# Ledger of designs, part 143: VHH binders against o26223

Target 1, 191 residues: o26223
Amino acid sequence: MKLLWTSQHIKVTVHIDGKVSKMDVLEAIKTRRSIRKYQDREVPEELIDKILDAAMCGPSAVDERPWHFIVVRNREMLEKIPEVHPYGAMVKDAPVAIIVCCDSSLEKIPGFWVQDCSIASQNILLAAHSLGLGAVWTGVYPLEDRVEGIRRLFSIPEHVIPFSVIPLGYPAENPGTRDLFDPDRIHLEKW

## First folded at step 9 (VHH)

Design c86 (framework vhh_7aqx_2)
Fold by ESMFold2-Fast, scan of step 9:
Structure c86 (fold): chain B 191 residues (1-191), chain A 124 residues (1-124)
Amino acid sequence: as target 1 above (191 residues)
Amino acid sequence: QVQLQESGGGLVQAGGSLRLSCTTSGFTFSRYWFSWFRQAPGEEREFVGAISYSGGYTDYADSVKGRFTISRDNAKNTFYLQMNSLKTEDTAVYYCAATRLSYGPYSKEDYDYWGQGTQVTVSS
């Protein structure tokens, strides 16, 4: 029988690259880009702790908070992800990846865990960007082969569903910003 | 040549405190997760606590949570286990260990390097 341990997080105060992040919320949302190329540079654990804290602050249906996270830094494990996730080739080159999971035993209202885990995933992307990191959301759920591949690779129990794999690191690319505002998608009072 | 060496063990009365140290050499200290394990006579080696590369994340076995604190000093290539409110059940040989694997699962087989162990005896 496998013994399980309860985690306790200890937070420390650290300056990022000698500077504190100054990006406001709107700037973070508007300038975040998918980053798939990373520097050969380790991400401090304090930054991962801040990102996961932000991930858990998202709203969830009836406060079910069904999310669990696997943090992967082991190079051998990162190198195996592309074998079960064809569009996850960049993961093997990232210093770290976060796997967002849903514990179905925590679900209080059927089906809303998808929205809950989507919110957690987006918060990871925004938090990473605000801290000077780059990340990309690679989809797992609802693609059955990817779900089972990731489950097998990381020994995820059957009642837990891997939702997304998010590699992150210091960016080695700088894509331009996008102007995505489209007023034709806004309808006043009626369609 | 990698070495991990425990110190700070000994005899202590129940309710007392001890601080164990693990001094390391032969690898880049700041790139490793560190853990403490313990083994009582006739029992298997069990996980006690773990600390991440930066010290920003720690994990503890339920039996020691709230009583023990793991910490690290990257400048000294040393990590510690502060043991408070000691119980007779804490009597064991304590081992320090190092791994590149993050966030567990803290299986004995996941550790690259081990110390020789230091005896902790808690009298009633």
Scores: ipSAE 0.000, ipTM 0.105, lowest interface PAE 17.8, mean pLDDT 85

Design c87 (framework vhh_7aqx_2)
Fold by ESMFold2-Fast, scan of step 9:
Formats: structure tokens, sequence, C-alpha cells
Structure c87 (fold): chain B 191 residues (1-191), chain A 124 residues (1-124)
């Protein structure tokens, strides 16, 4: 994968099964959809590496970068996630999931880890989309039962907080794009 | 519960061939990277070759590239090292190792599971 700069926008090239796809940054943002149905295909480790590299490139308050990631490919573990995450039923059907975590011992300024991990989660979704994969963000923090359930399943230490579970795979659905632009939400100069 | 067991080692003449096998149990075979390492007396364990969980990627140490081939058989939970054109400097104990697919790297400390080793001796 390379970023190719043009006069007014960046074109991203990605290697998918030996082929190169090109996606504009704005196109990636506007066409990314939550994907909950996946093909019965393994995701190459190289693509997971690229996704996690992108996740770690997000801005972080005082450069604390408190994120840690658990990559789950074990079918038995994936099948247990819906038991502790009611809205995570699709995870059992995914070939892989990424659990985004905050190591609170790395936090330099209180509270900003939520923004840091949100940015990392969104970068995972955008990177997956740009690589021809589908993904969905399933929320963990701040729901206490989900946090403790995920912590228990993956032996996560007390000082580490599971933030999100993101299943991903090759999409088996193609939801249409959404036109979400609403000028009534834009205020010039004052409210 | 997890077991890795090497077989196929032995004594062979320089220029000869051997095929090592590593039979595994106790984990989901299809989700692991597999590697071979070797260790001569008084030396550190060195990387020999690796195969990805899909079988689509293989890597080899420069010293064995073109002579050794790594392969896997998911139906048998077994992976192999075919060693051709053996040299006396290939004499070592050969270890099979398993690393979960995302725990990437080819240093001994990064591997989750190891076999006991099998001796390969190449005589001149």
Amino acid sequence: as target 1 above (191 residues)
Amino acid sequence: QVQLQESGGGLVQAGGSLRLSCTTSGFTFSRYWFSWFRQAPGEEREFVGAISYSGGYTDYADSVKGRFTISRDNAKNTFYLQMNSLKTEDTAVYYCAAEHVYKSGFTPSQYDYWGQGTQVTVSS
C-alpha cells in the first residue's frame, strides 16, 4: 500500500489478492458502511498488519498512544463474544476480530484515551474498507457488563480497558451508500 | 495439551535429502504460522523457514533458500521441511515451532509452542 499525492487529493492504492485498487480519501469516508455479513474466507495476515499500522497512526493527546490491540482468529473465542456482547452476534461469523484496548498506565492526561481509542477504531474501519474488507464497530466501553465480559474472556489485566470489538472479513453484503449531508447542521459564524 | 512432535531426522550423506515432519495437536492448526529452526552445538537457534497459515507465503534463511521447501497439510495437522542438496554445515538439531497468525516475527522468543527437536547429521 502507497499514498499517491495529486494536486488536490490523495489517492490510496492497496494490494488485495495481488491486485491494486484505488480509493480517494473522501470516497473511502463516504462509502464506508457497517458490514455484518462476511464471506467464509480468511483475511491475510498482511492486511491485518496494514490495518493495525493505520490504527496506530491516529492523533493522540500528548502523544500518549495508549492503545493495545488483540487480534482474535480462534473460532471458539469468536463464538464466545456474543455471550458477553448482545450486539456482537455477527462476530461469530467473522474470520477475525480486533479488540481495541486502552492501557491506562500509558495515559498521560485523564480522559483522552476514549478519544484516542475512538480514532484508532475509526481508522481500523476506514483501512479495512480501503483494502476491500468489511467491518463494524461494536461498542464495549462504557458498558460495564461488556467491559468485564470481554476482560474475562481474553484475560485482560485490570489496568487495561477493552474499548471496542471490530469483526472484519470480506463482505457478503453491499448496503447502498447514504446521503447524510444536512446543511441545517451547519451554522455560519454563530449558532 | 498442545503438542508438536518432529520426525524424519537422521544421518545422511552430503548431497542427499531428508524430509522432516512436525505433527501437531491441541490447537486450531489452520490459524498458525509454522517455522523450522535449527541449533548446532554451542550456537544460538537460527531461523530456517516459515509458512503462513494459508500456505500462500513462505520465507527461508539465505543459507537454505533454493535447497529447502516448507509445506503444510491442514487435513493431517502436519507441516514439513523437505531438505535437498544437504551440506555438512546443515548438521543441527531441527525444531518445529508454532506462532499464532498475528504474533509476527521469526525470533525464537516470539513462538508460542515448540517441538523437542530432531537430530540431522550430514556426513562428508
Scores: ipSAE 0.000, ipTM 0.114, lowest interface PAE 16.6, mean pLDDT 83

Design c88 (framework vhh_7aqx_2)
Fold by ESMFold2-Fast, scan of step 9:
Order: structure tokens, then sequence, then C-alpha cells
Structure c88 (fold): chain B 191 residues (1-191), chain A 124 residues (1-124)
């Protein structure tokens, strides 16, 4: 199914309303859910561009910004991901997936690339949610078989480490929101 | 900070070829959207061509399509502009420019990093 670009653009603009406030950000964080079922609808390139722009805006240890992104729309390639990622079955049904990678040659401080790529992954999830899309983080690193499987499948160089695979699409499920606030995890002044 | 340095400019005869190089900082090309711009005396800075940070897509100004080719060598941290079938109207200072995102326009104001420029002079 093809989207009517003008109608989809207006719908997305109205849905996010262009209004940015502290409460809107908190609600985005609180209402984001993992989405594993997608409509048979194309995701416009402009939305992917906005999501990747947001991904690159995250803080990075010593400004190393080691992230790289592979955007996968090819159906045959998406269908091969579950062969190397057992918990990635939903990826084959998504219209697009983003693979978040770390270029180890850009690492300035050992180990912090994991935090950098986690921040980029979370920004992808939040940006997708804010644009009316659903997404889920499927873990690759630190599971060696998944890392090497994804590397081979997408011809990723040896110095680059695939970190996560994030399928995206218009949601075909609505899991609702959760009340996760737990005051027992808050300690005042001391443990 | 990111630093860009052009090289390879010079004097060439019309119909000749020239290859410009742009060497960047220690960051990899894949983190940048990379372009070449040029500016002739008394003119505005003009877009010449661009590559996406993935290298999978290139774009060119109509005036240079089929004559100029943009490429990169990640191992050398260097970008190239291969200029073939040069014309006298190609005479300009050529700049390489980069932005740390593939999102944005081909307008010069959207680029965050610039080289100092290299002069290309094409004689009839």
Amino acid sequence: as target 1 above (191 residues)
Amino acid sequence: QVQLQESGGGLVQAGGSLRLSCTTSGRTFSHYYFSWFRQAPGEEREFVGAITWSGSYTDYADSVKGRFTISRDNAKNTFYLQMNSLKTEDTAVYYCAAKPSFYGTLKSEDYDYWGQGTQVTVSS
C-alpha cells in the first residue's frame, strides 16, 4: 500500500502538532511501548531522516560519536534477519529496519561506545513514537553469534560492531501504557 | 573539531582533467554528508556535487553531470572530485564541505565544516 504523501505529511504534522513542551516529552517517554506488529504501509524517507537526525543528537562519551546506521528496506534482507537473530522474527514483517552500529576506530575511551549506541537506539525509539510510528529494540551486542551473523549478512567490516536492530512501521497493535513508578527504588540522601 | 583540507588545484587547459582531494579529520566519512562547492570571482557559492555518508547515492549540479565524479576512500580518510572535460567556465575556487548528518539540503548554509578552498583555473 502506498501512502498519499501530502495526506500522510499533514497527518504526521497534526499528530505531533509541532508543539514541544516539557510535558509532551515526558508523555512520549511514558507512553512509548515496544511495537512488534506493523501495518502493511510504507514509512516515508523523510520520517526516517528525522529519526536518524534525532539518533545522532545524543550525548557521547568524549564526543566520540561512534555510531553508524544501516537502513534496510529490502524485503529479502529483512526476511533473512531472523535466521541470524532468533528473537528478531518481527523484523521480516516490518517495512523498514535500522541497524545501529559502532565503528570501533572512533572509540576514544574503552567500553563507552556501548552507552553511546544505547543512547542512539533509545532516541530512535522515542523519535519513532513521536512521529506516530512503532518500533522495538532487538539486541545484537553482546551476543557473539548475533553480532557475527548480522555482520556477515550486511557486509559490515570487522572493525564495526552491530549493536541493535530496530524494526519500524505504523503500529498494528496497541499494548496500552504501564504504571512503572516505584518509590521503593528512590533513596533520599543515602542508600 | 573537524578540519577539511583541499589539494590538487591548479592550472589546466580546456578539455583537460584534474582530480581534487579533500582530507578530513580523524573521524570517518560515513559520519558525514560530503559535498563540493565552487565560487567564481564576483559570483555566489555554487553547489557542484554531493555524496551521502553511506556513499550509496551521489548528486550533481546540471552544469557538471557526466563530466565530474565524486568518490571517497575511507582507508585514506579522503574524498575526491574527478573533473573531466574541463571548460573555461569551471574556473573557480573549489571548496569541500561536510555536515555530520545525511539529513538536510544541498544549500551551503546547511554545511557546518568547510575547507579553505583550492583554485582551479581552466585556460582556453
Scores: ipSAE 0.000, ipTM 0.106, lowest interface PAE 18.9, mean pLDDT 80

Design c89 (framework vhh_7aqx_2)
Fold by ESMFold2-Fast, scan of step 9:
Structure c89 (fold): chain B 191 residues (1-191), chain A 125 residues (1-125)
Amino acid sequence: as target 1 above (191 residues)
Amino acid sequence: QVQLQESGGGLVQAGGSLRLSCTTSGRTFSHYYFSWFRQAPGEEREFVGAITWSGSYTDYADSVKGRFTISRDNAKNTFYLQMNSLKTEDTAVYYCAADLGKYSPTYHSPEYDYWGQGTQVTVSS
């Protein structure tokens, strides 16, 4: 019943605690969901390294690559994030969070850092999912109160802009997949 | 609070081998990076090798790559530096170090949270 041969096959395999996870790229894209509940289980540094490697592989305007990342594992710091980010309550329950930042001194073309950091954020979500983890993008920029709150909390210098906070961990929920294909949004040859 | 204690140093002839051990006490160490640094007479402290919490990623200074191997045993709260094909240039005080919260081992400055007292390694010609 299922047409498995209609998809491209680029696969990522990860060995974690004797478990092996394997996922096609298209399957990863289609099945990734926002995960806000996490197991009480630490994420290995190797997986964080792989996720950040994937984040830095995104295309960047004029190859400016303005991204910097803060990895937060400290429970006291994770517990303070909801104080400056009202919709980030789940972050306190995550074993780790990644803060995606833009170093404005690296910007070569004004304004494109937003696209650069969006691509990096999505790559973090996809890489995490492909490695058996769950994650969610919580927005920081362009909400000035959140930008300044996160900046003060993590001692981020004025020329660096916090863009997103992405908590991640082993998922403690399994939301079903969504059927999001809408042919009315596809136009052939012209509007 | 974490304390680090080195052992296994000593005198060895060129071409010989030594295994250094670093035992951790205090907090659980599963979330630490563990590194070895050394300081030769008249030189600054330099990076030798590092291992991540999971043990899945290791990094080495070019001068020791292929000769030295870092490993860890989480059940024993110990990490090791296996030194093979020792050269007189490897003579130094070797320090173990631990850092909580680093995401990848890099050739950063030796700015770690916890340090051992050092163990002398002397390689004779």
Scores: ipSAE 0.000, ipTM 0.120, lowest interface PAE 17.3, mean pLDDT 81

Design c90 (framework vhh_7aqx_2)
Fold by ESMFold2-Fast, scan of step 9:
Formats: C-alpha cells, structure tokens, sequence
Structure c90 (fold): chain B 191 residues (1-191), chain A 124 residues (1-124)
C-alpha cells in the first residue's frame, strides 16, 4: 500500500494492493459512515500523519488552534478505554485510536475550543474515509467521568481537556449509504 | 451464537507433528477473530496464535513462531493449528477461542467463546 498526496487538489490517491481509490470532497462528505468494525491490519504511520495534517487545517475561533492529539497503538491501552468510556467498546477492535484534546492555555476566546475540536474531529473522520479507512467519533467532553477517566489513563495534564476518542482502521463493515437531505430543515428568508 | 469444539489432540514424539482442528457451530460472522491458547500443568493459560475471519492475517507467540501455522477453511467453518517440530515443552491442553471485538487478543479476557480443550502430550 502507497499514498500519493495531491495537496493542491481536492482528490487524494491511495494505492492499495495495486489498486487506486479516488474521492472528491462532496463524495467523501456524503459517503462517510461511522465504522465500528476493523480488519486486523495495521494503519501505516504515513496515513496517520496525513489525517492529523487534515485535522489541523480546520478553521478555529480567532485562529486559536487549541488542539493536541494523542495517537494510541498500544493494545493494552486501547483495551482499557472501555473501562472509562462505556460506549467505546469498539476501540478494542481498532488497530489505532486518536484522542483529540484541547490545550486550554492556547484558548483565546472562552468556550470556542469545543467548536474547534469538533471541526478537528470531523476532519479526522473525512480524511480517514478519503484514505480508505473507517472511523467513529466517540464522545468524551462534556461528560465529567469520561474526561477524568481518559485524563488519568493517558497521563493528560490538568490544563488539557480530552474531547473525543476516534478509533480507526481498515473497515470490516459496509453500512451503506443514507439519504439524509430533509428540505423541511431549510427555511427561506425567515423561520 | 457460536460454539467451538477442538479435535486432533493426542500423544506424539518430540520432533513430530500434529494438527488440531476447531469446528464452529451456530452462526459465524465475518468479523470473528479466532485464536489458540494452551495451558500446561501448573501454568497460566497463554496465547499461541490467532487468525482473522478472512484468513488474511495471522499472529503467533514467539515460542511457536516458525513451527506452528494457523489456517482456516471457510467452507467447513473450521480452524486449524498445524504443529511441527514439537518439543516436550509444547505439552499442554490446547483451547480454541473466538472474539467479536478483539483482533489478535493476547489474554483470556479478550475472548467471549471457548472450546473445552484438547490434550497434547509430547514425549521425549
């Protein structure tokens, strides 16, 4: 498997076992699904680097960019996540997980770090999908028990807030496409 | 859901070969991860090897790598452990195990389904 990054274009070429996969931005957005079952196949570090690069390209309030990321590949650590995150059972299946964190010392405007970290989390999901991987966003913040549990488990300092845990890997399921467009949610000129 | 049954255990001389089978019954899903564990008298249960549902990926304990091969036959819903160049230290009860959730799990707690075990005795 080889990744060719065409950074000046919206298309990414992923060469997987002699095959080429291409996906434009709108296709990636519309076909991305939460994936909770993964193959026993390691994700190359190069792909993780590209996903994290995409995560950091999101807009942030007053350009504060408060995000930090922990990449977890250690099997023992991945297996402990469900102990502190009840809805994180699928992390046991994943070869790797990314923990999205906020460094509060980088925050310039109160409260907007939640939006900043949400954008980073979504970019991780979209980038993973465009690269032929599957991922799912599991929530940590604002649930105090999960925040404290993840902090303790990964030795996260007091000024850093764990926001989400995103397991990822090569997908072992295909949930299919959803038709989510609802014109009743669109109001013209006024409510 | 799934039930596991080992077969093929027995007595074999050091340097010999033996093939264990693990047959599955009930419903088998494409994401089941299968493994072999063994337990020698007075020891804890230890990981031997694992295989994914597709059969594309395998993993082995260092003590058996190069001597043991795990494989599967999807048409028969059966998994195998081919044991070559057997040593007296390989004497143990061998268990097959299955997990919905954990690829290449190394501890018993990683697996939801277990066989009853089959005895392998390697004599000098």
Amino acid sequence: as target 1 above (191 residues)
Amino acid sequence: QVQLQESGGGLVQAGGSLRLSCTTSGRTFSHYYFSWFRQAPGEEREFVGAITWSGSYTDYADSVKGRFTISRDNAKNTFYLQMNSLKTEDTAVYYCAASHYTPFGKISEDYEYWGQGTQVTVSS
Scores: ipSAE 0.000, ipTM 0.104, lowest interface PAE 18.8, mean pLDDT 82

Design c91 (framework vhh_7aqx_2)
Fold by ESMFold2-Fast, scan of step 9:
Structure c91 (fold): chain B 191 residues (1-191), chain A 125 residues (1-125)
Amino acid sequence: as target 1 above (191 residues)
Amino acid sequence: QVQLQESGGGLVQAGGSLRLSCTTSGRTFSHYYFSWFRQAPGEEREFVGAITWSGSYTDYADSVKGRFTISRDNAKNTFYLQMNSLKTEDTAVYYCAAGKTIYSPLRDSSEYDYWGQGTQVTVSS
């Protein structure tokens, strides 16, 4: 079986020996789903490095790139996240989690770090999906109790703001894909 | 309310050419993916070719690649299938289809929301 995505100038064949080696960008965006169940299987450091490289390639306001990342593999630490993040219960079952943070000392334009860290978070989700992993964005900022809970748990300095916690691993569920395209939300020329 | 209408089918000799057209309900389809499928007697429906709403991406079945070309004219709300070097095995009812999904399998007819009624293409030896 072949997966073939083509344009008049670009061809992508992503099927080798029954394995999909690379996903088209649009396919990755449209087929990514939040994954909250993970196999009991370690994620290689090489894949985490690729994901973080992708996270740092996002655009940022005035190129401030305020993001910092904490990679958590320690089981005891992962098991404590639900105590400070009520909807982060799945994190304790993940082999690894990435905490996306903003170093406020790197912020050049007040407030835009939220968009910057959102872009980094989305890139983590897309990169994970393209590499055969599943992940989910669990919100931290702007919920004050979660921000302070995560800060205390991971010894995060006061000038650094935890933004999101993203558990990831090999998926143990397949929710399928969604067709979310709604042309009624697109306005041509004017509202 | 979206309607698709095929035209241009008919009888042609092997080695000849034929151009199929698919017109919408007279409204722009700037946000849809358009495809052609065909079904020969006694066979299942098969994918022929597809074009995105921007026209920047096209896909073709291996059996027609190099012989068929799909194109879109957004000003006329029409898309086309130019069929060259026709073979007797190209004989089928050809359907145009429109959907919002563009993902593999692009060739899965269940992914398409709207269908034309079909137009017969018969290629004689």
Scores: ipSAE 0.000, ipTM 0.100, lowest interface PAE 18.2, mean pLDDT 82

Design c92 (framework vhh_7aqx_2)
Fold by ESMFold2-Fast, scan of step 9:
Structure c92 (fold): chain B 191 residues (1-191), chain A 124 residues (1-124)
Amino acid sequence: as target 1 above (191 residues)
Amino acid sequence: QVQLQESGGGLVQAGGSLRLSCTTSGRTFSHYYFSWFRQAPGEEREFVGAITWSGSYTDYADSVKGRFTISRDNAKNTFYLQMNSLKTEDTAVYYCAAYSKGFPTHLSEQYDYWGQGTQVTVSS
């Protein structure tokens, strides 16, 4: 089954502050890792803008695009996130975090907002990686206490659901890549 | 986790109205997706209508659209099905259901929590 898959190479050139990086799309997907340790170095606003542009380019059910984003750079606010998100301890050490939210009033097809916000979250992770940054998806929805805690902390209105908190920064760790290809999960013609 | 309890079922004449209530308990009411399903005698359980946790979006089966209205009162942890212009083919056991995973589904097997059901009989 391994021999039935042919990889195609698409070279993407990224220009960052006079630096050029070339990354295959498949390379970006395969080498992205969750990064939880960050350098004490600010992330430029231009990179955040590029990441959010990529987030909004995801496919969305019936083009509902229910996502909203909160960009958090304030150190005091970042330090409060672990109080309402027990597995978000690394957020306090990140230079910036993005909170992915769903505005339920924009939902056209019930429930697809979870898929829409998952796609946006993954695009944030991939875009950050392609730009030389590290990030990690920390789950908020569907855990009630985390949803309520994040909503209160960032004054999020009741019709908006916080979905994920994604800290990001220049990586201070290199966990290496994983080979996750499992041909036993591929079924030809039938289950 | 959520517990669901229906009320408001009964016998009604064709062309009449009936309001079903589903009272919920649990810490996650405001973040659950709520739906009504029904099962007619000898039929499969079918989707009737759904409401998002904020109440900003509702979805209905084509067979009931324009006649039934789903609503919720988050302060009372209750959601409702207002049934107008009832027809004999609306006769069924009506179930309220909840899930937290936010997937778009008319598939009953994907719901995590169910009420016990309430009988609605529409006579000609």
Scores: ipSAE 0.000, ipTM 0.099, lowest interface PAE 19.2, mean pLDDT 81

Design c93 (framework vhh_7aqx_2)
Fold by ESMFold2-Fast, scan of step 9:
Structure c93 (fold): chain B 191 residues (1-191), chain A 124 residues (1-124)
Amino acid sequence: as target 1 above (191 residues)
Amino acid sequence: QVQLQESGGGLVQAGGSLRLSCTTSGRTFSHYYFSWFRQAPGEEREFVGAITWSGSYTDYADSVKGRFTISRDNAKNTFYLQMNSLKTEDTAVYYCAATEYLGSKPFSDHYNYWGQGTQVTVSS
């Protein structure tokens, strides 16, 4: 059992000062790209479970953790998303999409759920990338027509706000690397 | 932009060993993923093994696990494929390749940079 378990886990190193880290985290952050073309190949439920576990590990304001997730695999439902989301055309071609939502009844501090759901969305993108999948964040909130369209399409209750739609799958494209480091945006001590 | 050049191919008898080298030039980043692929005549390119530029991660195709080892020398901007216990089925043109995208390692058409290839022939 231990051998089967360890085959699925990334090794971690404890530093002399007691810090524990994964060696390739910065590589994952730097190499993640928006992927909009997907292979005609199913994503295993086990990988979706791992991605959602990672999504829920993000920090949230006052630990409110307001996120809920809808996993969409139904082809006809995926095909309807572009009708309510003009820049979501790629969603219909994905094997699966995750809709990140805020349950406003879980909100402890007004307004911070946007940051909470942004963190969850980014964790989905990074986790997908680390597992060999490609994904892209398509924005829903704060565009009222998209919010209402997605709510209606997926029968989302009034107290729940759809935040983002993230299609994912095995990548069928490889966009080039971006060197985005700009030292002119870094100010030491003062502006 | 990255350029790759293979060396070390040749003729070897079954059960023998051979070491392939891939020298990189141009700008590389720690997140670059360096891989070996091979292609026999009339067949698709298949993944052989991979290493990150940082050396933090390695992976191998099941057909070569335990026989092949991938490694890197940062000072020489070179990565290697040590091939032991060679079989006639290992005969192919071997390509080194690089990509910035970790999730692309098993998919040859997703690699951005490719070497010219080096022939490995294993005789019985």
Scores: ipSAE 0.000, ipTM 0.105, lowest interface PAE 18.7, mean pLDDT 81

Design c94 (framework vhh_7aqx_2)
Fold by ESMFold2-Fast, scan of step 9:
Structure c94 (fold): chain B 191 residues (1-191), chain A 124 residues (1-124)
Amino acid sequence: as target 1 above (191 residues)
Amino acid sequence: QVQLQESGGGLVQAGGSLRLSCTTSGRTFSHYYFSWFRQAPGEEREFVGAITWSGSYTDYADSVKGRFTISRDNAKNTFYLQMNSLKTEDTAVYYCAAHGLPYKTSYESAYDYWGQGTQVTVSS
C-alpha cells in the first residue's frame, strides 16, 4: 500500500499496490510548502513518533548525531514562544511544535552540528508533509537572543543549543506548488 | 556580560615553557568560543588558538601547532594556553577573547569580550 499526496489538495490517498514507487519522495520534496495556518485538530502521538524517527535517520558528520528534540503540546508554553521568537507568531496557533536541539557534548567535528540539525529539521518538514500535516521551520540559530530565549523558556542546559522551532498541524491552507528549477545554476564539468 | 582576566605572562628563555590562564566571570555557554590572540610590537593582532566551552573542539594557528595546547577547567571558569618550545618570535602581548556566536571564527571583529592582555617575552 502506498500513500500519495497531491499539490492541489493535500490529503492522504491510499492505494493497494504491489511495488511502492520512489516517485513519492520526489513529489514530497517538490510539493512541500511552509504551512503557517493549522486546523483546530489534535496531532496523534503516533504521527509525531514517525516524524521524529525520520528526523533521526538523516546523515550526520562522522555519525555524531547530536540532535535532541523537545515536543511541545502545552498551550501555555506554545503561547510564550512568540515572546522570545518575534517571527514565530504562528507557533501559538499550532497544536504542537518540535524544537530541534544540538547536544554539544555529542559534537565530534566543530560546526557540522549546524548541517546535522538542518538535515533533521528538513526531515521533520518532509515527514510531516508525507503524513498529511503542514509545518514551517522558524529560525533560532544563529540568532543569540532567540537561542538564549528558547533555552530559558524550556530549561535547556548550557551544553545544548536550540536550533529551530517547527510548529506543525493539519493544514488550514493549501498553497500551490512552485517551479524552482533554474538551469543557470547548473554547471557541467567546470564553473 | 562576560569578563576575562589573563595571568601567567612573563619573561622566559627560548626553548622554555609558560602557561597562560584566562579566568572568566559572568555568563558563559557551551557554544561560546574562547580564543587566544597575540600582538607583537608594530604588528596586527593575530589568532593563536581557540577552544569551545565544552572542550570538544580546539583550533590552532599553523605557527603554534604542536607547541601550544589549549585546555579548560569549567569548574574553575578558566581556560589555559600551555606554551612549550618557545621561540623569540612568540614574543607578544597575549589576549584572551570570547564570542557568543554558536560557530567558530578566527576573525578578531567577531569577538565581543576581551581581556586586558598579558606580556610574554622570549629571550634568546
Scores: ipSAE 0.000, ipTM 0.115, lowest interface PAE 17.6, mean pLDDT 81

Design c95 (framework vhh_7aqx_2)
Fold by ESMFold2-Fast, scan of step 9:
Structure c95 (fold): chain B 191 residues (1-191), chain A 125 residues (1-125)
Amino acid sequence: as target 1 above (191 residues)
Amino acid sequence: QVQLQESGGGLVQAGGSLRLSCTTSGRTFSHYYFSWFRQAPGEEREFVGAITWSGSYTDYADSVKGRFTISRDNAKNTFYLQMNSLKTEDTAVYYCAAQPKFSYGTVDSKEYDYWGQGTQVTVSS
């Protein structure tokens, strides 16, 4: 089993759009893009550890923290994911993927686990980006065929629900940034 | 992981109503699929209706749709089958069942891992 997480944290210089810089929170949020092309280069375990630490720091409904994570590095297993997830073709080319799961035995308030696991998934994406990695959220829940396909492939027990598959690696693409601010979606005082 | 106990069965005249209760012991989860099945003498166990614990999904057999309603009370760890406009053909032993999988729409009794003891419903003419 893995050792317990440590409190040792080091700020990492991040490469963004050809620049080397330290990324603040707003910059990370605004510049994160879905990355589907990865370098043929291993991701150090220490970076995965930092990403999972960040994932577990997300808020959850009544502090239920129902998330569990499967870290997949095995090439043969990564190559099988597209067979059960049609929109997960890029996972085959990633050096590692994280499967975000809900352990329903940890659920304290019905239904909120979806929000909890969404928060954990987004924290994985942001943490990966802040560390110079690229990642993409591929949806599993609530699509029954994908849920059961992933469950079967990774021997996930019945009380645990696979929520998302997030391949990650050093990016081999730079899709550029977008300005998505839309004032028409902001209503003052009333609709 | 979960235990089920039915109550509320009995004798009722055709056209009458009965409410069956199924109380769960242990932890219930949003994705659990709770169902009612019934078995008449000499027949196989048939699906009646289902609800997820979250209430996001409900389903009914065509033979009872519009007459029976499944509901839940999460605070009481109980789900119910409200049976209205009862017919003599509704006479059966009624079972509550639970499926602790993400498997919406299953009507196959073999897919259910947890069962109650059953409660007799008799509809007289």
Scores: ipSAE 0.000, ipTM 0.152, lowest interface PAE 15.5, mean pLDDT 82

Design e80 (framework vhh_gefurulimab)
Fold by ESMFold2-Fast, scan of step 9:
Formats: C-alpha cells, sequence, structure tokens
Structure e80 (fold): chain B 191 residues (1-191), chain A 124 residues (1-124)
C-alpha cells in the first residue's frame, strides 16, 4: 500500500546543476536589503530547494549542522505568525516563509547552535537575493514569548528551538543600497 | 494511456556502472517532476533522486557523488547514471512522475505515475 511508504531512513542532499548568478558574491553581499513587500506571485519550489541547499552549506561548530527548516506556504498559517511575533506583520503578505530551527539532539558543543543557525539564516537571505527574490530575517530566539508562540503554532517538539522566521517573495519594493564601510572600526596590529 | 517504462537493469559487479532509462508516454512529460525510487528485498520503497523540468536535482545521501539523474524532454526520457555500484544498491528501481505541487518531492505518496520497475543486482 502506498500509504505505508516511508522516507524516515533517508537523508536527502540537494545538488544544484550549475547556473550562473547575475551578480558576484561581493555584489550580492553589498546590495542585499531587507525586503518586507512582496508581489502577489508564487515562488517556485525549485528556488526554495536552491535556497535551502545554500543554507545547509554554511559552516557549523564541530560540523554539528543542527538546523532544520519548516517551509510554510499555507495562507492561514502565515496570517497567524504576526499574532506571536509583533515585528512579523509582513509575513502574512509573503507567498512563503522559512522557519529556521535548531534540533538540540544534534548539538555537539553547548551554545554554538545560535551561531550555526545565524549562518544558515544569512545564507538564506543571500541566496534569495542572488535568485531575484527579497527576504527579511525576523528574530525569534532568544525572546521566550516568540519561541513558544512559534513552537505552538507549528507543532515544534520540545527539543527543537525555532530560531528565525524568514518571509520571502518577489520584491515589491526597491530600497537603495547603503554605504556602510567605517574605517574607524578597523585597527591595525593593535587596538 | 499514461505509461512509464524502465530499461537498463541487470547484473553488474561491485565497482561497476549501469545506466537506467525511463520512457514516458501518454502525457506531457516536460511539465512533470520526475524521480527514481528503489526497493530492496524485504524493505520499503525509498527515494533515490529527483529532477524538475528546469534541471534542478536532489539525491539521497546514500547515492550522492555516485549517481547522476538527467532528463531529455525532447525524447520524453529520464535517466539514472549509476557509478561505483555496491552490493547495497541491489534493488528494483522505479521511475515516477508528478505535477508541480508546491511541496518537497521526497515522498512516494506524492507521485501520480509509476513504472513497473527494473531489477539491478550488484554481486560478484
Amino acid sequence: as target 1 above (191 residues)
Amino acid sequence: EVQLVESGGGLVKPGGSLRLSCAASGFTFSDYWAAWFRQAPGKEREFVSAIYSGGYTTYADSVKGRFTISRDNAKNSLYLQMNSLRAEDTAVYYCAARPYKGSLTYSPREYDYWGQGTLVTVSS
């Protein structure tokens, strides 16, 4: 019976056939902006898969790779996120959101999962930008009310910690780039 | 009439290579996601690899770096190039197809069309 099939023993990796980005890495980093307004347009699942592959390619402490991801396309669920995340109002208008989570059972060194999930979140933002999408990082951890609100809303187990919610879509706004280089923050040889 | 027909299975020695083909007919194959699944004796059917119409691919951890999935929409065909074969790769291999559904395509339940399977045996 088809209903008895399971993929429980399979770990899937994503291999992206070589496609050339329209911008180099430095350009992508310098021109990425938080995008909070999205077109009423579907994001293909192929692009989400590419973004998640990039997220999993980040470095992690002692190669623990503790991240899990929830992909949310359901309109009713997206509309409930602002109720548990006050600064996540834009999520309800996005065609899709990715919730970055830490599975604490995969943690090998205490506390470094925060850095691991931060790296995965940033890779999602950069990959989305390089593919012509806009996204924004909305913080969940370490705010207790947001962590428990998101956990309850998406039936996240006790040993898994929701870290960030990243709505994404085709951008409906075009903020200008910023010149953020500050040489006063650079010290040569010593403080 | 919708059909997926696999070919290319057979007996091969460990370390050898084999190429599987799947011919699609009775529907517009180019609009469909396509995948390979396998079923070893006494086990459930498991995911091997998938490809969408734009060429984006996914692989199970057990086969990545050894297997390559590809498609030729002009020939309505799906392929699986299998290199560095191991005894553990012995299984009946199935090709499958589904329309785009807005979900990750790792579950056999999500596939609408299936081939009859082709046996791959890796032994000395």
Scores: ipSAE 0.000, ipTM 0.153, lowest interface PAE 16.9, mean pLDDT 83

